# Designs tried in a protein design chat: VH-VL binders against TBCC domain-containing protein 1 (tbccd1). Part 15

Target 1, 147 residues: TBCC domain-containing protein 1 (tbccd1), of Danio rerio (Zebrafish) (Brachydanio rerio) (a4qp31r305to451)
Amino acid sequence: PPGSRLVLMSQVCKQTLAKDSEKLNDVNIKLHRCSEAFIYLLSPLWSVTLDKCRNSTLVLGPVRTSVHIQSCENVRVVCVAGRLTIGGSFNCTIHSLTPTRPLLLPGNASLTLGPFHTQYPTLEDHMASAGLAVVPNLWNQPLLFGV
Below, E stands for the ipSAE of ESMFold2; O stands for the ipSAE of OpenDDE; V2 stands for 0.75 times the mean of E and O plus 0.25 times the DockQ between their complexes.

## First folded at step 7 (VH-VL; framework fv_roconkibart)

Design t4 (from t1 with heavy chain Y100R L102Y; at its last look DockQ between E and O 0.80; V2 from the best seeds 0.00; counts 0 for: pae E 5.9 > 2)
Fold by OpenDDE, look of step 7:
Structure t4 (fold): chain C 147 residues (1-147), chain A 119 residues (1-119), chain B 112 residues (1-112)
Amino acid sequence: as target 1 above (147 residues)
Amino acid sequence: QVQLVQSGAEVKKPGASVKVSCKASGYTFTSYAMNWMRQAPGQGLEWMGWIIPILGIATYADKFQGRVTFTLDTSISTAYMELSRLRSDDTAVYYCARDRGYTWEFDYWGQGTLVTVSS
Amino acid sequence: DVVMTQSPLSLPVTLGQPASISCRSSQSLVHSDGNTYLHWYLQKPGQSPQLLIYKVSNRDSGVPDRFSGSGSGTDFTLKISRVEAEDVGVYYCMQGTYYPYTFGQGTKLEIK
């Protein structure tokens, strides 16, 4: 069922990964220790986790549940997501559309938040399928926890 | 039919900038990434980078980082490559080439633009 | 960067005879997605490069079946079963697996 699959991408280094496939629909994505990577996952996703990624760019299709960024350095993330959490990350930039307030966990430094301004041909359909077609954007209203 | 038509030959002096255009037709411009390559006289091909038009995201090879800029004018289906701080070893034919679909295979190429850098 | 090494660099061939070009990469070209992004291009004299083979063994549209690609990992081969006059030009292998994407030196095919 949706949200039951996990796709682990570990140690993607010096690669470009661009996917627009039904195989990614409603899956959980985990990016682990990616470095100097350009990753484009242009499908409606269930959840996305970035862990210990560095010097990378991540562009995501709509994420139904949450995008979690943990222990990342110099990472750029572009995403539409139900929830956004960021912890332990440095020199990261997140451009987001999220109907909930971003949760900033302890350990962040030099974090930049911005609005989601990109699109691709099937984005509207993907947003609809992810339940994010008509939602407010609270990208600039973060909540701080444990700070 | 898919066509990529590039701007004409350029002659530049060292230190100058050059901007090459690549006009696309026969397909949906924003649906395909555009790559840029160059070929020095009598030499092989060198990948410079690519741009995803619909996202406006460009990626440059490290060799050209900070000296090359990819831009777009989607209203006229045109991609641009600007190379600054030119030097003699930048003399080459520059090509735009369409990515078939994030497969990193270039199925259509422009006719090339000769850029000559000389004192 | 991934180094692509072609052999030979010059390939004189008699019309109707077969030809073979080798391409080796400094590291495996198997992508994390399971595909191998090794492509072959032909640049005919005075023309732009054109796609010949994509992902090791797939002929692009309009490419005659006398062209074939094979290989895996780090070793790849382009074969022409019977060379024709229109096959003259420089052949390039290219890897699209790793950033930056890199080309071989090129193999110049000429008719004897």
Scores: ipSAE 0.024, ipTM 0.656, lowest interface PAE 5.3, mean pLDDT 92
Fold by ESMFold2, look of step 7:
Structure t4 (fold): chain C 147 residues (1-147), chain A 119 residues (1-119), chain B 112 residues (1-112)
Amino acid sequence: as target 1 above (147 residues)
Amino acid sequence: QVQLVQSGAEVKKPGASVKVSCKASGYTFTSYAMNWMRQAPGQGLEWMGWIIPILGIATYADKFQGRVTFTLDTSISTAYMELSRLRSDDTAVYYCARDRGYTWEFDYWGQGTLVTVSS
Amino acid sequence: DVVMTQSPLSLPVTLGQPASISCRSSQSLVHSDGNTYLHWYLQKPGQSPQLLIYKVSNRDSGVPDRFSGSGSGTDFTLKISRVEAEDVGVYYCMQGTYYPYTFGQGTKLEIK
């Protein structure tokens, strides 16, 4: 069933990891302690968590529920997501399309938020499958929660 | 048939720039990453970086960061590599190569472009 | 950077005899996804490189079965069971597991 499976990618270091397989459709992704990595997951996803990643680039297909970025440093994220939450992160850049206000939790510094700017041939179909095909983009309206 | 056709040989002075083209045919250009390599005369191969047409993202090897730029024109299925502030040790044959699935399996290569940097 | 070391650097061989090329990496090439991105290329005289073996042991399309690859971790071998004249050229191992991606220095195979 959708959202029932977790794929953990831990300690991806100095590697490029690119997946566009339908096997990733509607899975939960956790990226943990990745460093100097380039990670491209070009499928409609259920949720994504980045935890303790540094000096890395992440490009996601549309994420149905949420993208959580926690305790990251020097990370670039490009995503379409239902919700976006960022905490404890330094010198990170997030280009997003999200219909909810990005939540900025305590501990962030030097964050850059920008609009989603990536295109690939099946992107529109993936956005539709994630329920994000035609939604407003609130990337520039962050909400400070608990800060 | 998949084919990568590169622009012709160039002779440049130190300090100049060079832009090498790589025209793709026989496949869906946006579905595959394009890599750039070079080979100095009588020497081995050196990876310079890659560009992902579907994402518009380029990644450069540290040695070339700040001097090399990869660009695309998807309307004519062409990739470009521009190297600036040329030095004599940039004399090499430059290759484009298609990556089969982001695995560094370079299954098709251009014919190579000789760039000679001399005073 | 991952250093890829080939031996021998020069490999004279008699037609019809076997040949073996070693490639060693300065660290394990096992990727986080479980694959080992160790590839072999052949550059024939006056030509562009061509993919020969990918992911340690898989022959690319059109590569004769006299070519085989093996190894794991840090130690890899390319074997040619019976060398033919068209096999002359420079063989490169290459790793795609860790940034920056690197090639071995090359092994020049010649008919003696």
Scores: ipSAE 0.132, ipTM 0.717, lowest interface PAE 5.9, mean pLDDT 88
ESMFold2 (binder alone), look of step 7: mean pLDDT 93; pTM 0.949

Design t5 (from t1 with heavy chain I57Y T59Y; at its last look DockQ between E and O 0.82; V2 from the best seeds 0.00; counts 0 for: pae E 6.3 > 2, SAP .533 > .496)
Fold by ESMFold2, look of step 7:
Structure t5 (fold): chain C 147 residues (1-147), chain A 119 residues (1-119), chain B 112 residues (1-112)
Amino acid sequence: as target 1 above (147 residues)
Amino acid sequence: QVQLVQSGAEVKKPGASVKVSCKASGYTFTSYAMNWMRQAPGQGLEWMGWIIPILGYAYYADKFQGRVTFTLDTSISTAYMELSRLRSDDTAVYYCARDYGLTWEFDYWGQGTLVTVSS
Amino acid sequence: DVVMTQSPLSLPVTLGQPASISCRSSQSLVHSDGNTYLHWYLQKPGQSPQLLIYKVSNRDSGVPDRFSGSGSGTDFTLKISRVEAEDVGVYYCMQGTYYPYTFGQGTKLEIK
């Protein structure tokens, strides 16, 4: 069933990890303690959590529910997501397409938010599969919570 | 029918810059990373880094950081490598190569561009 | 950086005889995804390198079946069961598991 599986990717260091398999369709992803990594998950995903990652770049296929970024340093994230939440993170850049306002929790510093500008061959099919549309995009209208 | 066609040979003086182009055809340009390598005369291959069109970002091997820049023009499916502050030991054939499926298998290579740096 | 060491560096071979090239890495090339990104390239005289074997043992499209790759972890081998004149050139192993990507020194195969 959709959203029932969790894939943990822990301690990916100094590597590129790329997956575009239908096996990731509607999977929950947790990226944990990744460092100096370049990670491409070009499938429609259910949710994504980045936790304690540093010096890394992530390009995600459309994420149906949420992308949560916590305790990260010097990471770049490119995503289409239903919801975007960032907390406890430093020197991070997020390029997003999201129909909800990004939520900024306490502990962030030096965040850069930008618009999604990425294309890959099956992107529009993946967006349809995740139930996400090109408009509206609220990347530049974050909400501050608890700060 | 994948092809990578590079710009022609260049002769440069020390301290100058060179910009090598790599025009891609026969595949979806934005779906593959482009890698750059060089090979000094009579020597082995050296990886310089890559650029990923989906991000517009590049990774540079430490040896070249600060002197090399990778760029793209996606409207004409072309990648560029610019190397500045040239030295005589930068004389080499420079190659672009496609990264097959983001798996670091360089399945198609350009024909190479000889850059000669002489005083 | 991962150091890739090839042996021999020079490989004279009689036409029709087998050839074997060794490649050793300074650390395991097993990626966190379970794959081993060890590749072999052939650079024929005057040409660009061409992919021969990817991920240890998989032949690229159009590569004759007399070429085979094997190995695991840190030790890898390229074999040619019967060397032909078109096989002349420099063979490189290369790792794509860890940044920076690195090549072996090359093995020059020549017909004697």
Scores: ipSAE 0.110, ipTM 0.702, lowest interface PAE 6.3, mean pLDDT 88
Fold by OpenDDE, look of step 7:
Structure t5 (fold): chain C 147 residues (1-147), chain A 119 residues (1-119), chain B 112 residues (1-112)
Amino acid sequence: as target 1 above (147 residues)
Amino acid sequence: QVQLVQSGAEVKKPGASVKVSCKASGYTFTSYAMNWMRQAPGQGLEWMGWIIPILGYAYYADKFQGRVTFTLDTSISTAYMELSRLRSDDTAVYYCARDYGLTWEFDYWGQGTLVTVSS
Amino acid sequence: DVVMTQSPLSLPVTLGQPASISCRSSQSLVHSDGNTYLHWYLQKPGQSPQLLIYKVSNRDSGVPDRFSGSGSGTDFTLKISRVEAEDVGVYYCMQGTYYPYTFGQGTKLEIK
C-alpha cells in the first residue's frame, strides 16, 4: 500500500540520479551519504529523508507527507511537501512549497529558505495526486524548535 | 524538429573572453539540460559541463571551474557559454548539446562554433 | 576521472564488410540506478557528432539495424554488420555515469 515501501539510495557520488518512474509513486525515499550528486525524483512521493548528504542538489516531485533534512552540508533541495523539517545542517538552500510552517530543529547554520520555483511537464498532475495542488505556501514562516 | 543553432566563429587574443550562444527550437527549452563540449582541431571531444534550465543551475567540469560560465535566456530559448582568460589551447570547436533528460545522452547537437585564440 | 580507451584508433574497412570497435572504461559504468550510461556517437566529416547508441545497446531514432552495441561493466563494443560509405567518420564512446563525462579517443573509420 502507499507509504509502505522504502527506497534507500546510499552513497551516490559524483553522478546524476534521475527517475520519473511510476515505481516511485508514494514511496518513502531515503538519501544517505550522497556526495556531489544531482538527484531528480520526479514522481509523487510519500516521504523523503536526506541524511548526511553533501555538495548535492535534490529536485523532488511532490511529497505527500514530509521532507526531512538531517546533518547535511551544502545541499540544495527543491520540493513541494506537506511538511519540511531541517536539523543539524549547514549551508543548505531549500526552495519549497509547503502548506505547513517549516520546522527548524537544532544544529542548523547558514540556511537559506526560498519559494518553490521549478516545474516539469507532469508537475501539476503529481501535485494533485499528492494532495498538494491548491495549498498555501508557508516557506517563509519557519518554526524554531529546541534552539 | 529539434534544432540547436550556435553563434558564428570567433577570433580572440590570449587573455580575452568569448561568449558562444546556442538557440534551441522544436522542444520545451526548460525541460532539458544543455551540455557544452569542445573539440580541439584534429582532437577528440571534451565535456565542459551542463546547465539545467528549470533550476538555472550549472555544473562545470573541474578543468574549467572558475573560467567558464553557463547562462540562459529562457525568453528566447538560448543558452550561453562564456570562457574567460583564453589561451591558445582553448582553440576549438565548441558544441552545445541537448541532454535527453533522464537518459543522459546527447541526442541533438549544435553545428559547433570555432573559437580561435591567437596572439 | 573515468578514462575511456578505444581500439582501434584507425579502422580501414572494405565496403560491405563488418567492423568492430572496442571501448574500455577504467571503472565500471554501472550507475547507482542500475543503468549503464555508455553511449556511442558518430562524427561524420565536417559535421557535428550524432548519437548512434545510447545505454550500451539502444539504437537512436533513424539509426540502421546494421549498427549494434553490446557490453557490460567496463568493456563495450560497437559493431557494424555491413559497412556502407555513409558510415565513414570518427566514432566516440562516452560515459555519462560519472562526472566528469568523458569520451574515448575516437576511432576513425575509413573505406579501403
Scores: ipSAE 0.377, ipTM 0.808, lowest interface PAE 1.7, mean pLDDT 94
ESMFold2 (binder alone), look of step 7: mean pLDDT 92; pTM 0.931

Design t6 (from t1 with heavy chain A58T Y100S; at its last look DockQ between E and O 0.74; V2 from the best seeds 0.00; counts 0 for: pae E 5.3 > 2, SAP .499 > .496)
Fold by OpenDDE, look of step 7:
Structure t6 (fold): chain C 147 residues (1-147), chain A 119 residues (1-119), chain B 112 residues (1-112)
Amino acid sequence: as target 1 above (147 residues)
Amino acid sequence: QVQLVQSGAEVKKPGASVKVSCKASGYTFTSYAMNWMRQAPGQGLEWMGWIIPILGITTYADKFQGRVTFTLDTSISTAYMELSRLRSDDTAVYYCARDSGLTWEFDYWGQGTLVTVSS
Amino acid sequence: DVVMTQSPLSLPVTLGQPASISCRSSQSLVHSDGNTYLHWYLQKPGQSPQLLIYKVSNRDSGVPDRFSGSGSGTDFTLKISRVEAEDVGVYYCMQGTYYPYTFGQGTKLEIK
């Protein structure tokens, strides 16, 4: 069922990872210790977690539930997501479309938030599939938790 | 049919900049990444970087970081490569090449643009 | 950077005879996604490079079946079953697995 699968991408270094397969539909993605990577996952996803990634760029299809960024450095994330959470991260830039206020957990420094302004041919269909077709964008209204 | 047509040969002095154009036709320009390579006279091929038009994302090889800029004019399906602070060892034929599907196989190439840097 | 080493660098061949080019990488070219992004190009005299083989063994459109690619990990081979005059040029292997993408030195195929 949707949201039951987990795809772990660990230690992707100096590579481009580009996927737009139906195999990624409604899966949970975990990126762990990726470095100098360019990752494009252009499918409707269930959730995405970035953990300890560095010097990388991540472009995501619509994420139905949440994008969680933890302990990352020099990471650029482009995403449409139901929720966005960022903690323990440094010099990261997040361009997002999110109908909920981004949650900033402790330990962040030099974060840049911006609006989602990226596109690809099937984005609208994917946004509809993820239940994010027509939602407000609260990218610039973060909430601080324990900061 | 897919075609990539590049701008004509350039002659530049050291320290100058050069901007090479690559006009694409026969396919949806924004749907494919564009790569840039160069080939010094009598030498092999060297990858310079790529740009993903639909995402507006650019990546440069470390060797050219800070000295090369890839840009686009989607209205005319044209990609541009600008190389600054030219030196003699930048003399080469520069190629644009289409990525067939973000798999880094270049299925279509421009005809090449000779850039000569001499004092 | 991944170093691509081709051999031989010069390949004189008699028409109708087979030819073989080796390409070795300094590290495994198996990508995290499971694919091996090793490609072969031919640059005919005075022309731009053209794709011959992609992902080790797949012929590009219009490429004759006398061309074949094989290999895995760090060792790859391009074979021509019977060389024709139009096959003259410089052959390059290229890896697209790691940044920066790198080419072999090139193998110049000539007719004896």
Scores: ipSAE 0.586, ipTM 0.868, lowest interface PAE 1.2, mean pLDDT 95
Fold by ESMFold2, look of step 7:
Structure t6 (fold): chain C 147 residues (1-147), chain A 119 residues (1-119), chain B 112 residues (1-112)
Amino acid sequence: as target 1 above (147 residues)
Amino acid sequence: QVQLVQSGAEVKKPGASVKVSCKASGYTFTSYAMNWMRQAPGQGLEWMGWIIPILGITTYADKFQGRVTFTLDTSISTAYMELSRLRSDDTAVYYCARDSGLTWEFDYWGQGTLVTVSS
Amino acid sequence: DVVMTQSPLSLPVTLGQPASISCRSSQSLVHSDGNTYLHWYLQKPGQSPQLLIYKVSNRDSGVPDRFSGSGSGTDFTLKISRVEAEDVGVYYCMQGTYYPYTFGQGTKLEIK
């Protein structure tokens, strides 16, 4: 069932990890302790958590529920997501399309937010399947918590 | 049908810069990474890095960091490689090559551009 | 950097006979996704390199079935079951698992 699977991708180092398979459809993804990596997941996903990643670039297909970025350093993220949450992260850049205000938790420094400007052949179909095809983009209207 | 056509040979002096173009046709330019390699005369191949259309995201081999810049012009389906502060050991044939999707298998290569650095 | 070592560097072969080229990596090429991104290219005289085998054993389209790739981990082999005149050139293995991507030194195949 949608949102029932968790895929952990841990300690990807100095590699490109690329997937565009239907096997990732509606899967929860956790990226943990990845470094100096380019991670490219072009499927409609259920949720994504980035935890303790550094010096990496992530390009995600549309994420139905949430992208949570925590304890990351020098990470670039490109995503479409229902919700975006960032905490405890330093020198990170996030390019997003999200219909909710990005939530900035305590512990962030040197964050850059920008709009989503990515295209790939199946993007529109993936956005539709994730329920994000006809939504406004609130990337520039973050909500601050405890800051 | 897929073709990568590079700019012509160049002769440069040490300390100058060179910009090599790679015009793509026969495929959706924005869906694939472009890789750059070089081959010194009589020598093997060396990967220099890649660029993808997603915000011009680049990865450069450490050896070339600070001296090389990759750019794209998607309106004319053209990739560019600029190498600065040239020295004699930069004399090589420079190739662009398309990445076959997500697997880093270079399935189409440009014809090569000879760059000669001489004083 | 992952060092790719080919042997032999020069391979004279009698027309119609088999040829075998070895490629060894300084680290396992098994990616975190389970794939092995080891590729083979042929550079014919005066031409650009062309993809021959991708991901160890998969022939690119139009590559004759006399070419085969095998191996795992750190040791890989390209075989030509029966060498033809058009097979002359330099063969390179290349790894795409770790940055920077690296090539072997090349194996020059010649008809003797």
Scores: ipSAE 0.191, ipTM 0.744, lowest interface PAE 5.3, mean pLDDT 88
ESMFold2 (binder alone), look of step 7: mean pLDDT 92; pTM 0.934

## First folded at step 8 (VH-VL; framework fv_roconkibart)

Design a1 (from t2 with heavy chain I52N A58T; at its last look DockQ between E and O 0.55; V2 from the best seeds 0.00; counts 0 for: pae E 5.4 > 2, SAP .499 > .496)
Fold by ESMFold2, look of step 8:
Structure a1 (fold): chain C 147 residues (1-147), chain A 119 residues (1-119), chain B 112 residues (1-112)
Amino acid sequence: as target 1 above (147 residues)
Amino acid sequence: QVQLVQSGAEVKKPGASVKVSCKASGYTFTRYAMNWMRQAPGQGLEWMGWINPILGITTYADKFQGRVTFTLDTSISTAYMELSRLRSDDTAVYYCARDYGFTWEFDYWGQGTLVTVSS
Amino acid sequence: DVVMTQSPLSLPVTLGQPASISCRSSQSLVHSDGNTYLHWYLQKPGQSPQLLIYKVSNRDSGVPDRFSGSGSGTDFTLKISRVEAEDVGVYYCMQGTYYPYTFGQGTKLEIK
């Protein structure tokens, strides 16, 4: 069932991890302590959490619910997501398409927000599957919370 | 059919730069990464880095950091490698190679470009 | 960096006889996704390298079944069951698990 499974990807280091399998469809993803990694998860996902990742680049397929970035350093994230939340993170760049205002929690410094510009062959179908095909993009309208 | 055609041989002086082109045909250029390798005369292969067209993400081997730049021109399906501050030990054949499905299977290679650095 | 060590570096063989090339890595090549990104290339005289075997044991399209790969972890082998004249060249193993990606020194196969 959608949103019922968690996949943990921990301590991916100096590697490229690329997945576009239907087995990741509507799965919750946690990326934990990844470093110097390039991670491509090109499936429609349920949720994604990045925790304690550093010096890495993440390219995500459309995420139905939320992308949460916490305690990350020098990471670049490319995503389409229902919601985007960032806290405790330093020198991070997020290129996004999101219909809700990005939420910036305490502890951030040197964040860069930019628009989503990525294309891959099944992207439109994945956006439709995640309910994000025709939504507005509010990437440049963050909410500052407790800052 | 997949083909990678590189620019012709070059002779350079120390301190100069060289830009090698790699024109791709027979596949969707933006779906695959482009890798660059070199092979000094009589020596083995050395990976220099890669460029991924999805975000223009570029990774260079530490040895080449600060001297090499990879770029793409997707309108003409061409990848470029520029190496600056050339020295005599940069004399090598430079290859572009397609990355097969993000598995580091270099399934198609260019014909190679000899770069000679002589004083 | 992961060091890839090939043995032997020079391999004279008689036509029709088997050949075996070893490749050892300085650390496990098992990727976090469970795959082992160990590949074999052949560079024939005057040519660019060509892919033979990917992910330890998978033959690339058009590669004869007399080529086979095996191994795990840090220890890998390429075998040619019956060497033909067209097999002459330099064989490289290569790891794609950890940046920077690295090649073995090469094994020069020649007909004696």
Scores: ipSAE 0.232, ipTM 0.733, lowest interface PAE 5.4, mean pLDDT 88
Fold by OpenDDE, look of step 8:
Structure a1 (fold): chain C 147 residues (1-147), chain A 119 residues (1-119), chain B 112 residues (1-112)
Amino acid sequence: as target 1 above (147 residues)
Amino acid sequence: QVQLVQSGAEVKKPGASVKVSCKASGYTFTRYAMNWMRQAPGQGLEWMGWINPILGITTYADKFQGRVTFTLDTSISTAYMELSRLRSDDTAVYYCARDYGFTWEFDYWGQGTLVTVSS
Amino acid sequence: DVVMTQSPLSLPVTLGQPASISCRSSQSLVHSDGNTYLHWYLQKPGQSPQLLIYKVSNRDSGVPDRFSGSGSGTDFTLKISRVEAEDVGVYYCMQGTYYPYTFGQGTKLEIK
């Protein structure tokens, strides 16, 4: 069923990884210890977790539930997501479209939040599939929790 | 047929900037990524980076980071490469080349633009 | 950075004879997606580079079947079964697996 499968991408280093497959639909993605990587996952996803990634760029298709960024350094993330959570991360830039307020957990430093500005041909269909709309967008209204 | 036509030769002083254009025709401009390479006189090829019009993303080689800028004018199917703070070792023929986005197969190339940097 | 090493750098060939160019990478070019992004280009005198072979062994459109590519991991070869006058130029191997993408030094093919 949707949201039951996990795809782990671990230690992708100095590579460009691009996927837009039906096999990624409604899958949980975990990126672990990726470094100097350019990752494009252009499918409707269930959830995405970035853990301990460095010097990387991540462009995601619409994420139905949440994007969680933890312990990352110098990472750029572009995403449409139901929820956005960031903790323990340094010098990261997040361009997002989210109907909920981003949650900033303790341990962050030098974070930059910006609006979603990416486009690809099937984005609208993927957003519809993920149950996400262009409004409201609360990317600039973060909540600080335990900070 | 697919064509990439670049702007003419440039002569610049050290410290100046140069902007090379690459006009595409014969295909849907916004469907393909554009790469930039250069070739110093009598030397090999060097990859500078790429711009993806589909995603609106640029990627620069570390060597050129902070000194090069790729842009697009989709209304006229034209890609631009601007290199600033020029020095003598920037003297080279600069090429634009098309690929499918993530394959790095450069199937069509511009004719090249000679940029000469001299005092 | 991945270093691409070609040999020989100069290749004089008699018309009608075969030619072979080697390209070695400093590390395996097998991408995490399973593909090997090793390509060959030819730059004829006074012209822009043109794609010959992509992903090790696939000929680009319009490329004669006398051109062939082979190899795996770190060792790759471009072969020309019967060299023709139009084959004169500099051949480059290129890896697209690792950032930054890098070229070999080039092999200059000339007619004896």
Scores: ipSAE 0.639, ipTM 0.874, lowest interface PAE 0.9, mean pLDDT 94
ESMFold2 (binder alone), look of step 8: mean pLDDT 92; pTM 0.939

